# VH-VL binders against LIM domain-containing protein F (limF): the designs that were tried, part 4

Target 1, 197 residues: LIM domain-containing protein F (limF), of Dictyostelium discoideum (Social amoeba) (q86i44)
Amino acid sequence: MSGQNILKCKKCQLEITNKIITNHNSDTFHEQCFVCKLCSTPISDPYFTDKETGDFYCAKCEVIRNDQSKPLRESLGFCSLCYKYFRQNEDILTIDLERYHIGCLKCTICKKGINNEKYYREKMTSKLSNYCCEDCFEKVDKCNGCNSMTLGQTLLAMGKNYHANCFKCFKCSEIIKPNSPYSINKQTNTPSCQKCN

## First folded at step 1 (VH-VL)

Design m03 (framework fv_pamlectabart)
Fold by ESMFold2-Fast, scan of step 1:
Structure m03 (fold): chain C 197 residues (1-197), chain A 122 residues (1-122), chain B 107 residues (1-107)
Amino acid sequence: as target 1 above (197 residues)
Amino acid sequence: EVQLVESGGGLVQPGGSLRLSCAASGFTFSDYWISWVRQAPGKGLVWVGEINSDGSSTNYAPSLKDKFTISRDNAKNTLYLQMNSLRAEDTAVYYCAREGIDYYGSEYFDYWGQGTLVTVSS
Amino acid sequence: EIVMTQSPATLSVSPGERATLSCKASQSVSSNVAWYQQKPGQAPRALIYGASTRATGIPARFSGSGSGTEFTLTISSLQSEDFAVYYCQQYNDWPLTFGAGTKLELK
């Protein structure tokens, strides 16, 4: 009738299968989850819990985080390029609704800062992009599939440069992966994957 | 306690490749940026590169960005350094180091592994 | 990149003396400087971060000061276990850079 008991970490909500830490409220934690957020040392009484985040702070770090001259970094947000937190009192560059350290947004080609000037973006992932300034954009090779700049690794196919995701089968529109066989229709000069020809 | 343990070092021929691993324990690995730092025998510390908490972003020393790739597997609490086209000047002890957080939001290396020696020689 | 210059390269001192180690940045790094101690055959150990804050477990005889481009690590009343190489490092801007180190040796 009783069923089974599974101990879960109150901080991360995952099952505890290794060392168990228990606080004075009988809450259980992974050893690595019951640490001070600022100094990463194991928590000991007295300690403080942030009610919004659930993060723990030792007595020393609680004084530091409540010092109005030195607020907690997490409240300032992240740079969209380097993914490091903003420092207190630094100027933050906002371009296209994304926030950057003043020195972080640089042209991939010439390495000069892109501070509120015209720039061009090559998206690599949802959180990573290559950038270039107006002067360098004129000089960079373009993808034959999307006609956007190519700053990173490209696929050379049919004598032309493509982003990996832009070289597609004409018939099924599936991406033709690097080193995969494909056929060329000589009448239309278009590629087709092995399955579609 | 926080621990970082590097492995995978050894002797490799010039032009060869090696993959180093860094096993993390005693902290929530997925909350931290981690760096690789190297030190040639009898020389100083040189930063190799860093990776963010979820592995979506990396930064490298400009001289090394075309040779080295940093990745991580948060499910295994393990950091990797893939080293390609190795030359004699890449001979060094390679450390993984955790980027801690100070009260101004600045990162420094609060914990270091013991290091693993990579020797590039014919 | 920001160049960190440490001086002197070697400092010879006796136990009980004060040691002062200098670190200069080629451009302003605010207070984003850390100091590390490395003994032969061992990994570096964090001593100071934020130019002046002692890392956990570091004795009070170690102190750091400075901001902008000039930084100092001071060891008051030097102990025998303090003979090591000391490195400064900036984390103000990417790429991260270290000084070449100052070796503290027994006079």
Scores: ipSAE 0.000, ipTM 0.438, lowest interface PAE 12.0, mean pLDDT 79

Design m04 (framework fv_pamlectabart)
Fold by ESMFold2-Fast, scan of step 1:
Structure m04 (fold): chain C 197 residues (1-197), chain A 122 residues (1-122), chain B 107 residues (1-107)
Amino acid sequence: as target 1 above (197 residues)
Amino acid sequence: EVQLVESGGGLVQPGGSLRLSCAASGFTFSSYWISWVRQAPGKGLVWVGEINSDGSTTNYAPSLKDKFTISRDNAKNTLYLQMNSLRAEDTAVYYCARDLWEYDYVYGMDVWGQGTLVTVSS
Amino acid sequence: EIVMTQSPATLSVSPGERATLSCKASQSVSSDVAWYQQKPGQAPRALIYGASTRATGIPARFSGSGSGTEFTLTISSLQSEDFAVYYCQQYYNWPLTFGAGTKLELK
């Protein structure tokens, strides 16, 4: 630890090891921490600071954030599926803390709108998920490891379907890769990887 | 090359119906909201309505909601405007225009077709 | 609906001069204003979006400014090809609305 000689970013409180940005109050920041909250542009004078959050806003974005009629508020944001902005007075569908235009969220199987009813989600990536209504969920194949739907890529092992990340060694919990050797415990009918006893 | 091309305009009698088409090329049609905009001879631009990327949501100018229907066929890269109960005041050049919607932001219309003329006359 | 009011209806200027066109919204539209140029017999052409961002291929002599309810389009050092009708449009809220246009004509 470098003791009292360490310069810390006022915004994130972490050590500054590269370029140091200094404001008119002699506060120090990482280059990436001294940016406008709304447009991500590096801050230059004049700028404004939100007293409650400590966030910075350039002159243009300060006008935007203080205009009560503008749609640039957290509650309006953008649709999680099409990534297009919500407009003021638009009806917004909110499901599992994510927001959608009416009609953007559809069942992957039957293509009907998911409108305030029970739904199921299969996560494929951080930006991609398959969605399914309750009626279709009961009819689709399930992963034997997590008991969730299998609309994307699956692995067939021990005569059953698994998501790639759900076929794991029972003893060490490491993923058993496709075409990798594994052993089956005859009594418990569970898989074990080569390195496990 | 990004293009929109309208077709289907012509002469129609008052009370009649007409369907316009807009053919898209050079971009991923299924990713964009598209608008219809009309312009009466010698007058300004008037927004007719818009349709979202998969066709599940449509928005219309309040005065046209009961008469006009917007739809799309993403497999054919084609947008449609169904016009019913036409009157003389519906005489205009009809344009399709791509709504510029970017991640986090809504913008205007960046690509326009050349327009198709609809004349409502006896 | 949000009403967009453009002024003047007609602006008479000479080549090489600067033209400033006004657009006022009946309520705040943030920076959600676009500008279009239309020549006789042609489709509109996008010039500016986000009140101040120049569309691809648009010459630097075109600039937009404003936010809230007051917007301007400025054309510096007018070229002969710039004589056209200019429309502003808000895309802040439905229905989308255009101004009535400003005709830029040779003095």
Scores: ipSAE 0.000, ipTM 0.454, lowest interface PAE 11.6, mean pLDDT 80

Design m05 (framework fv_pamlectabart)
Fold by ESMFold2-Fast, scan of step 1:
Structure m05 (fold): chain C 197 residues (1-197), chain A 122 residues (1-122), chain B 107 residues (1-107)
Amino acid sequence: as target 1 above (197 residues)
Amino acid sequence: EVQLVESGGGLVQPGGSLRLSCAASGFTFSNYWISWVRQAPGKGLVWVGEINSDGSSTNYAPSLKDKFTISRDNAKNTLYLQMNSLRAEDTAVYYCARVSEYDFWSGPFDYWGQGTLVTVSS
Amino acid sequence: EIVMTQSPATLSVSPGERATLSCKASQSVSSNVAWYQQKPGQAPRALIYDASTRATGIPARFSGSGSGTEFTLTISSLQSEDFAVYYCQQYNNWPPTFGAGTKLELK
């Protein structure tokens, strides 16, 4: 009733007349309302929202609020998947300078946690979306162009799987786009783009 | 206070179907993953499956994926379990349980309903 | 599937004593283990999560420890209301699995 285009703070439900803070969900807040409940520090990613109260917690305070009896290992930072700080005596897995709780990284195929055992990653893609465990590794098709495993979307050509950018003309090395014409050399079983055949 | 209340259990003949409901109150239902867990008389707890906050993703115990379907209606704060092709071994108390915010999978359950008994017998 | 093995199946103790309950995973589950208490005719109640974090409202006499494959629930100075069945659960590997339970009974 107080106008047609009033921005309200999602936390306190009062009008925002000065600086507006916007989160990743496009919710708007007063600067003083978008702070960690425990340490009063302005919120930045990553952060957590208590689903019962709507209160915000930074990555450090999220771990503290759940149990203060188990000390944090602040020098290790937080898990790159769950965004919670490591505690003393927790098992951690380090991959490409990122740290994870052992069970946070999941196999794309069987959905089981990777438990500090042998695992495999699809190359040239995001590491978070395309890992697999050893038990699933033998079931994974290889990209015929780069010889790396395929866990995501692939191009099927010449009866083989390829990453989108790995199906190339063997004469000029240009990418052969989906539905583009190409020829197969039956002697060598290799593809050639139209201009090279 | 947080409450989960299951209903819809009863006696059903082998091969029959039954739909269970779980009514949630005292929390923002649309923010939580919820699981179904069952317990046969005198036996331990067995996870059945789970559904994410918006209902777009479900996970099931491998032995149950073709028999059971989990769905939710966030406008009604209600979770459902559709059970088909029931056998005597499906006789159990069925609980709905709220998945805590800790994990990306089933995770620890912080609140449980009282359960509803399903008996599969002729 | 990960198999969770609880021991003993039944533990007979007196009020005021310490009870120690064991839970072993068939392979490492990190610290992703929860403990539940269940009394006859009642739903399970959350006690511990993340191997050692007490759930809201749970008395300090309940404590959890362990990581990897071996986990322990300890109840110091048992009260009469503590006689129940206790279940451990792993949520590190899909699907989540429960132990068969340890029944704590009056000696």
Scores: ipSAE 0.000, ipTM 0.426, lowest interface PAE 19.3, mean pLDDT 80

Design m06 (framework fv_pamlectabart)
Fold by ESMFold2-Fast, scan of step 1:
Structure m06 (fold): chain C 197 residues (1-197), chain A 122 residues (1-122), chain B 107 residues (1-107)
Amino acid sequence: as target 1 above (197 residues)
Amino acid sequence: EVQLVESGGGLVQPGGSLRLSCAASGFTFSSYSISWVRQAPGKGLVWVGEISSDGSSTNYAPSLKDKFTISRDNAKNTLYLQMNSLRAEDTAVYYCARDTYYEGSGYAFDIWGQGTLVTVSS
Amino acid sequence: EIVMTQSPATLSVSPGERATLSCKASQSISSNVAWYQQKPGQAPRALIYGASTRATGIPARFSGSGSGTEFTLTISSLQSEDFAVYYCQQYSNWPYTFGAGTKLELK
């Protein structure tokens, strides 16, 4: 009955309803919460916990994140996700003129690391993007205007999903803003704004 | 069909200016950074510069940044290269090329245009 | 800037032979190297990215290897359509730089 104590994940503090992972201290975790922050692989002993963030790191990744012996590559700047300088022997991923450690990019849906694998980007602004791996890309709704994924805010028009900047007048190519009137040509199934109507 | 088509090349006198265009089709142009690459007759490839997907950032080869300006019009699916103070050494076929970073591919340019020839001579 | 040095400048080989092309970077670029094929009068065609991954549609006879500063492109069983100029490119640092090219010609 209801008198049972529900086990909570020590990492996220939410109740565990599926598989329970237990560490050497008898702490309990969701399977997806007991993973290495950098490589996203399941944790096994030995592992390390960041004292300030509570994030877990496998032995290999702990060495990598704390390796102060490699010279800084200051001309490359720093990673846009973790804000640490690039060092010798670190792989760099460049997306839209921004640089990242290859292990810092994670899928928004499954949270797994995107390590030099095929991935997809939903660009929100010049500084904000949602990313997903190939497996998750097939499962998300697509924008009917650009055929790219829709993980963020979208609008529903003509029974289809669009990014705000992708719903355009067929005649003048101006963006049709949310709550602005438009008409549909039933023969071509294309929208036109009020001025071109 | 994913395609890039350059235009605007031709004969120009030393000190003159030209604007090249690159028309994109078959993909979401506004999602990709695009580069210009040039090749002098009988010589190798030289990167000119690139522009971010929204046009807010540009990077240039240091030797070319004061002469060339890259811009784009995402509503028209068109990339531009403005070339000023042209000299004989700028004679080359100019290619536009699409960056592949968004697919985690790790290579710089997957789709290239056919090129447009710029000849700088009197 | 990172200097990319390709050798040899010209490689003379016969169809059916293995061709190995070298590309060296002036500093470590990890695996951030791409290879391109260019035939006379045509735009470059992407062959390899990330030092060793074949681009879509590229035949299995093309393979890339290397990391750090030394890279190779290998064509295992050379065919008549493979006679072209090959360029390596680094995309680790701005400005992106290309090698001077290796011309593969019929012996």
Scores: ipSAE 0.013, ipTM 0.508, lowest interface PAE 9.0, mean pLDDT 80

Design m07 (framework fv_pamlectabart)
Fold by ESMFold2-Fast, scan of step 1:
Structure m07 (fold): chain C 197 residues (1-197), chain A 120 residues (1-120), chain B 107 residues (1-107)
Amino acid sequence: as target 1 above (197 residues)
Amino acid sequence: EVQLVESGGGLVQPGGSLRLSCAASGFTFDDYAISWVRQAPGKGLVWVGEISYDGSSTNYAPSLKDKFTISRDNAKNTLYLQMNSLRAEDTAVYYCARGEYLDSYYFDYWGQGTLVTVSS
Amino acid sequence: EIVMTQSPATLSVSPGERATLSCKASQSVSSNVAWYQQKPGQAPRALIYGASTRATGIPARFSGSGSGTEFTLTISSLQSEDFAVYYCQQYDNWPLTFGAGTKLELK
């Protein structure tokens, strides 16, 4: 029956039951509601608020959004290399999970823009890849483990080049790291790590 | 745009066989390991197996070993799943899913799936 | 094989609330965990990989955390399109394994 003061998030207007974030104006927010719209990091001073949407932007992302061309569709997102928004009806190059302005993605070897022409890819991580145009492809060394191109650093093992993640123990399938000891089965010509031999 | 399109599913009697196909477009097919993942009606995701970028290596879930065979034709940008000695428990939507070969084997793109129903 | 255990099996929440989904591995998987969203009649969609890295195009309200054996997916300020089934997956060792899923449903 007692009246209780319930704190509500200024952004979403819902009750705050977890950690409370308070801004310089003494407004209260859910921790997840007081984040930068573009990079999702927690807001800290200085920050900026869009007057029409109420969205928050950190100093870095405010610079990015101010560089965007109009008219904009929020759903179009931004380029993974230059961090500027795509314009409405602009051609977007999509390679794997990343989106780029035409001309932003370049060949690692010749620096020519890829522009949705045939390309070849050396995958470094799920998000990061080295790219190579068709003209450079035949000139690049290949990994003996995966038979794909090698544009970055490689391991020289058993007289052949390997991506670091492609030189694996035959028995346990764990990566044999640089400068780690390994043995070779002379009959099968396969490597095994110190633990498995 | 990256696309994976499965086909070949349908109704099959217990003990029967099916070959599923997965047609890939929008990326360099022979740079990627590809997996088959299945999902029984109303159930969760179950990894079936994978094939390396060049087809030289395959890995299977232990419970499905020797029953299913994964292959690929890089000239046709097509992945296959040969399914033999099918039982009611193999009824599922079968997805092909693109993996990675360097630092992770999570699935960044999936096909829409093809339904295989094993019933008398 | 590495067993992935998700909890709860079903979580009933309202739009605008925060949802926290748990995923536990039977042995250490480092940070090699991905999260997927699946809507009825659709293929799974990658949300998070490497335990905490958002996949391209995924809204900022989705965040992942954890390492070793305990992982969480947090969805802040739930939107109507977020009501779906969520799966975690380890890719540390073979065979690749998924959790049984957590269903987010409207309260």
Scores: ipSAE 0.000, ipTM 0.408, lowest interface PAE 22.2, mean pLDDT 78

Design m08 (framework fv_pamlectabart)
Fold by ESMFold2-Fast, scan of step 1:
Order: sequence, then structure tokens, then C-alpha cells
Structure m08 (fold): chain C 197 residues (1-197), chain A 121 residues (1-121), chain B 107 residues (1-107)
Amino acid sequence: as target 1 above (197 residues)
Amino acid sequence: EVQLVESGGGLVQPGGSLRLSCAASGFTFSTYWISWVRQAPGKGLVWVGEINPDGSSTNYAPSLKDKFTISRDNAKNTLYLQMNSLRAEDTAVYYCTREDYYYDSYGMDVWGQGTLVTVSS
Amino acid sequence: EIVMTQSPATLSVSPGERATLSCKASQSVGSNVAWYQQKPGQAPRALIYGASTRATGIPARFSGSGSGTEFTLTISSLQSEDFAVYYCQQYNNYPLTFGAGTKLELK
């Protein structure tokens, strides 16, 4: 049982102090405890629970785990970009300890496949990243707010490019939305929203 | 029942824009990659593009990348296709379809009934 | 892009016969090929995925085979409901691509 402001993970029985995951039964879990035992993918419906161990299995892994009628094959994991499993005898691209189907990792600018060549990465708020090949790197603009590459849509403000979420008020750090009024401090060349003067 | 239902199709003039919707029900929409596929009258199937479970990544057919934008609202269990600068060759039935990566498959296991887009003056 | 070539474009057969449909990829796609059936006025339905695995609810008379660049869909003992257009699709490389289809019609 949990107290008024204390939630415990149903899987490990330890207090949840960070991100809380809730299932359809309103049970609470640590993010790392609500994953498929075989593929380590975060659990979503439909899923299965092993009655003896309490371990969770996604629909795909439950079929694999219980299917003894098909020839045994080695598990190669799944692609970090598309989240689809590798097939046997498939060539796999490995970059920064992450694995990809050949052809899944593409330069955002030229659309050429990246295959063990030099590449550059723009990290996104999500788990996925935008990638750029070496030939296109020199053509890509840099975000003035975070100093990272801009491979997607950008906001042009104060004569410079920004990711949409990087153009912020200097005083309150709130995002300055497109078409919202703001003022510029001419000494520091920094923006301030209307509420911060 | 697992179901996808497209809507928003209709008649548009060349150069116009249109936004299609696809309503998902009977499964956890937020965990699946979803594709748009189109079919011109009397022709074959042509892949338009796809979007990942959380909406952070999209892939498009190269010929369509500058015209179409795929997005999703997982809170509403809805997929969108924004179509701009439409031309007569964009006339087709547009299907949304679920990609089944949970069953050792990358095939499209569930298809909607489609919505017809006609680009004509 | 990977081009999927289906042959024949049209196959004329009688009920009870065996139909063999071919699909060739311009480059190796492993076993990442799916087959779909489309009847007039209807959406496509999944038949086969992973080159050889039947989708849920698909009768045993449908079977898929092949790997690399050459794939086959076989329909044994054809029934009247099987007359439709069949499409193969590769999902190995982006962009995803479909064949032009094989129309299965009554002789």
C-alpha cells in the first residue's frame, strides 16, 4: 500500500521519486520497471505478464517466447530509428552503440543513406535525432540559442536562426512564440518578452 | 474492434490545400508507426509517408516531402496529413494504415476505408 | 529507390487451379516483403508479411516464399473470392515501395 504522497513501484516495491508510469489498472511503476523482458521496449497494450516471475512481455515477444514450432533463430534486437526488429541475415548499421537498418539513417538535407561515413547529429527533445552527412554539414545553419545544428524548421529572429523552443526571454526563460511582441536590449543584444520589460 | 477511419477528402482546386484526418480506435494508437498510402483511380498503391509512435520523426516518399506533412495527436487518437500545393496528379484515395512491428512484422496490418481527394478545376 | 516488379500484370485462372504470382526487387530486401489483396471498391487487406508469414485470419491456401530479390505468392485451389488485385511491398529500405499489382481474373 502507498501513503498519501508516496507512490511505490508495483514491480520492485521501491518509492517512485522521478517519472511515474501508470498502466490500465492504475498500478504505478518506475519507467525502467515497466518494460518488456525480452526486448526492453517500454510496455504498451496489448501486453502479457508471466504469472511466476511478474515479468512483462510485449505482444511480439510473447509470440516469440511461446512459439516452439518455428526454427530457432538468434535475436538481433531492433532498429533505434524505426523501432522494427532486425531480420536474420540482414545487414545492420551500428552508430554510437545504437543499431539501424541500412537505409533508415538518412541525411535530413540530401536524403542520402548514412553508412559508416562521418555524420553530424541534431538532438531533438524526443528520443530521435536528426542526422546530417559530412558534405551537407557546412551548409546547415546553427541555432543561436543552443549552438546545435538546425536540420528542421527554424525561427528567424533578430537576424539569427533558432529552434522554435530556443528563442526565449532573457529574464524569465519563457519561450517567445512566433508573432508575439518582444523587446531587444541593445547593449547585450538579448530579447525580453513584453511582461519582463 | 481495431479500426482506422479517414475523413477530410473532397474536391479542391489546383494549388489548393487540404487536411486529412484518420481516427484510430480499438488499440493503443500511441505505440504504433502509422503510414499514409494513396491510390490514383485505376492505379496501384503508392506510399506517401509514415510517422513514429511519439510523433517526433517522419519519413516521406522523396517526390512528396515538400508538399505533405504528417502529424499526430495521441491524446485524440488521430493522425493528420496536411497537403499543400495540390495538383491533378495528387487525385487519389488516401488510406491510413497501421505498421505492425509488434508481431515480427513491418507490414501494414490494418487499413482504413480511404478518403477520396479530387484535384480539379 | 527500390523498384518492385510484379509479373504477370494479369493472370487468368479457373477456380480450383493454382496461381503463382511473382515479385522481384531491384536490390536485396532480405525477407522484408508483405503481400496485400485488394478487391474492387475496397481497401487493401494484409495477406503475408516477412515474405512467408500469414496474417491473422488468412486461409492456408495462401502461402508466400522467397528472400533477397525474388518473392512468390502462391494460392492453391483458387476460390471465387480470391479474384482480386495482389500487391507486393518492400519495407526494407526507405522509401517503402509497392509493386504495380497482379490482377487475378476468371479464365
Scores: ipSAE 0.000, ipTM 0.438, lowest interface PAE 14.4, mean pLDDT 79

Design m09 (framework fv_pamlectabart)
Fold by ESMFold2-Fast, scan of step 1:
Structure m09 (fold): chain C 197 residues (1-197), chain A 121 residues (1-121), chain B 107 residues (1-107)
Amino acid sequence: as target 1 above (197 residues)
Amino acid sequence: EVQLVESGGGLVQPGGSLRLSCAASGFTFSSYEISWVRQAPGKGLVWVGEISSSGSTINYAPSLKDKFTISRDNAKNTLYLQMNSLRAEDTAVYYCARELEGWYDYYFDLWGQGTLVTVSS
Amino acid sequence: EIVMTQSPATLSVSPGERATLSCKASQSVSSNVAWYQQKPGQAPRALIYYASTRATGIPARFSGSGSGTEFTLTISSLQSEDFAVYYCQQYNNWPLTFGAGTKLELK
């Protein structure tokens, strides 16, 4: 009859299930979402918000970000992972229009920094993409549903690995959630959810 | 007092080599990034490359990377440009130019008088 | 590389007149543009940097403006010593690139 009250993070717009951070406007955030973009320190007053990106900056980093006396440094931008400015003449890794210091991207498998060498990306999400180096690529498993590489967490079903969104009922195409019952067609080796069984 | 002076230019035959020098005086040479810029007769300015204050980082114009080598000797306050396999197209006045001290290159605030390299038979 | 295009190639003017020189970048270079003056047989001399800031010792008649892709050098009351070739340069991206120059000549 009545819906559940769910607090959502204003920054990422996902449900807050743990610690809630509240600002002076009574907006709520995940603890990890209410941090300075450049230094990653938890935000406290005074702070500044970029109107275009919604990112937060502490007072110290706002001065660094807006340093008009160093126009070339500002025009070179900053790394999307560590949020520190690029140095002049520094080699920059560019992936999907995002820029990174050499070594800021780490292989998900071996944890070694990804340099100016060949790398591979898991294409399931552009916001939270996982990367691996060439040496680890041959050791990664493929998703049995989409036939693409798996670098992050996977669902183990029917003895095979699947991305969470790739394990679907053969009959209705709905996602079969973890720990949900399903049936297997022995001749086609395909899953069916309880409603389609 | 503050100056850059190029030397080592002259007439060379195609396929020959030259080493240009740029002597700095009146300022702390080891604190500045320095570039080489060339200008063919009657033509515009073309950036050749630069070297960091310590000498650890060198950047070249992509079309010239395999032909020229930039180096420096901070103890002698001298910058060098080694030029190999010279062709008629390399005929130019070669300038060394100081980049404004700091975290970024604003502009070339000090230039040498240039040294002429002529590649001809 | 970023291409810097200067226009006109030659500008004929008389002393006391105003000269306006244009420089266009093939992509945005923010305000990271410098202007240089070169007289025959001499090295270039810095006039303007960061699009509009005069270098030390440069007379007030020289002014720069612009940002992004369109830049202008203006000389408000030409003196006889101002007849020279003028180059724009971007220092936003590597490699550093110059325009082909605009020659100011006596009309």
Scores: ipSAE 0.000, ipTM 0.415, lowest interface PAE 19.2, mean pLDDT 78

Design m10 (framework fv_pamlectabart)
Fold by ESMFold2-Fast, scan of step 1:
Structure m10 (fold): chain C 197 residues (1-197), chain A 120 residues (1-120), chain B 107 residues (1-107)
Amino acid sequence: as target 1 above (197 residues)
Amino acid sequence: EVQLVESGGGLVQPGGSLRLSCAASGFTFSSYGISWVRQAPGKGLVWVGEISYDGSNKNYAPSLKDKFTISRDNAKNTLYLQMNSLRAEDTAVYYCARDYGDYEGYFDYWGQGTLVTVSS
Amino acid sequence: EIVMTQSPATLSVSPGERATLSCKASQSVSSNVAWYQQKPGQAPRALIYGASTRATGIPARFSGSGSGTEFTLTISSLQSEDFAVYYCQQYNSWPYTFGAGTKLELK
């Protein structure tokens, strides 16, 4: 009994028989018990623990729960960027079912607040989405491979911009890595990798 | 109970460097974006830059991007402003101010400021 | 960048009167305007955000209005403690910009 190697969840005090989550204090948890109470997302640093309840909150939700302002439009929830409730008679921007305060979503190019539902998102951005307003959409460089806008990091090849994963060999369609040798067919203006030459 | 206390200001020679600190208390520091705002003697307020809650994103006034660096230590509840290549025009009271949200830009609480004087 | 223009630069009023301060943006900032009060030797204090929402602890005599490019801060029944410099600020676009301030002084 006492010789058994049993791990218990610090939050619920029940035995962990599946995946074990360990925090920076070497405490162990069930995967389901180490989640943000408000958004149910798995916890990652930084996070907060309510000392009275033992509940965890991610950084975003800690801002929400500490907002002492009366939520006058609670049925609308909160802004997806700043995580504060909407106020009475406040204008709201809705994009893909997410709600934002007017001005919370900034155009990456002109830095103006996006104040209508027409916006454009760079598809090749992984963590923070790069957005631009309708006016800037027509003025941004397009990726020569996928013909979608470029707002973040690009590869400059053959005098044109490409997303890193869009510069491909014309013959085999494999990605041509940065600084890898390739040749250009000047008649068709197409690249081919070293092995396809 | 929310408090922001700036320190590190003083007299510095042109071309010199200075590091300002802002100590936060009375709120969960690591949940908020924080900005630096400066005010030259007898002049108005000028936004310097901001840092996100986790330090992964930073934005600066375009004229200050190359000479100022914002950082934070959430374990110490402290914000920093590294200032390099200082000129007389950088003479100002420097305030740290809490962003209402992570990217909102409305400042609900301000420190009392620390004076930086760039003079020979 | 968006330029915020405040008028008048100085407004002379007596206690008990109503003060009206104007702020104009060079282009639309929707309702993303804040107002701050600053007394000599003190840090700015938040008064209004979202053009019309009072910050915590701010007396009801302070009210804000406006949208787009024209904004107003109104102080009804002025108190002696209200003599200060008032700044408007837009937070609709980077870089965030402040007006040059309106000094409210005793007549």
Scores: ipSAE 0.000, ipTM 0.424, lowest interface PAE 19.3, mean pLDDT 79

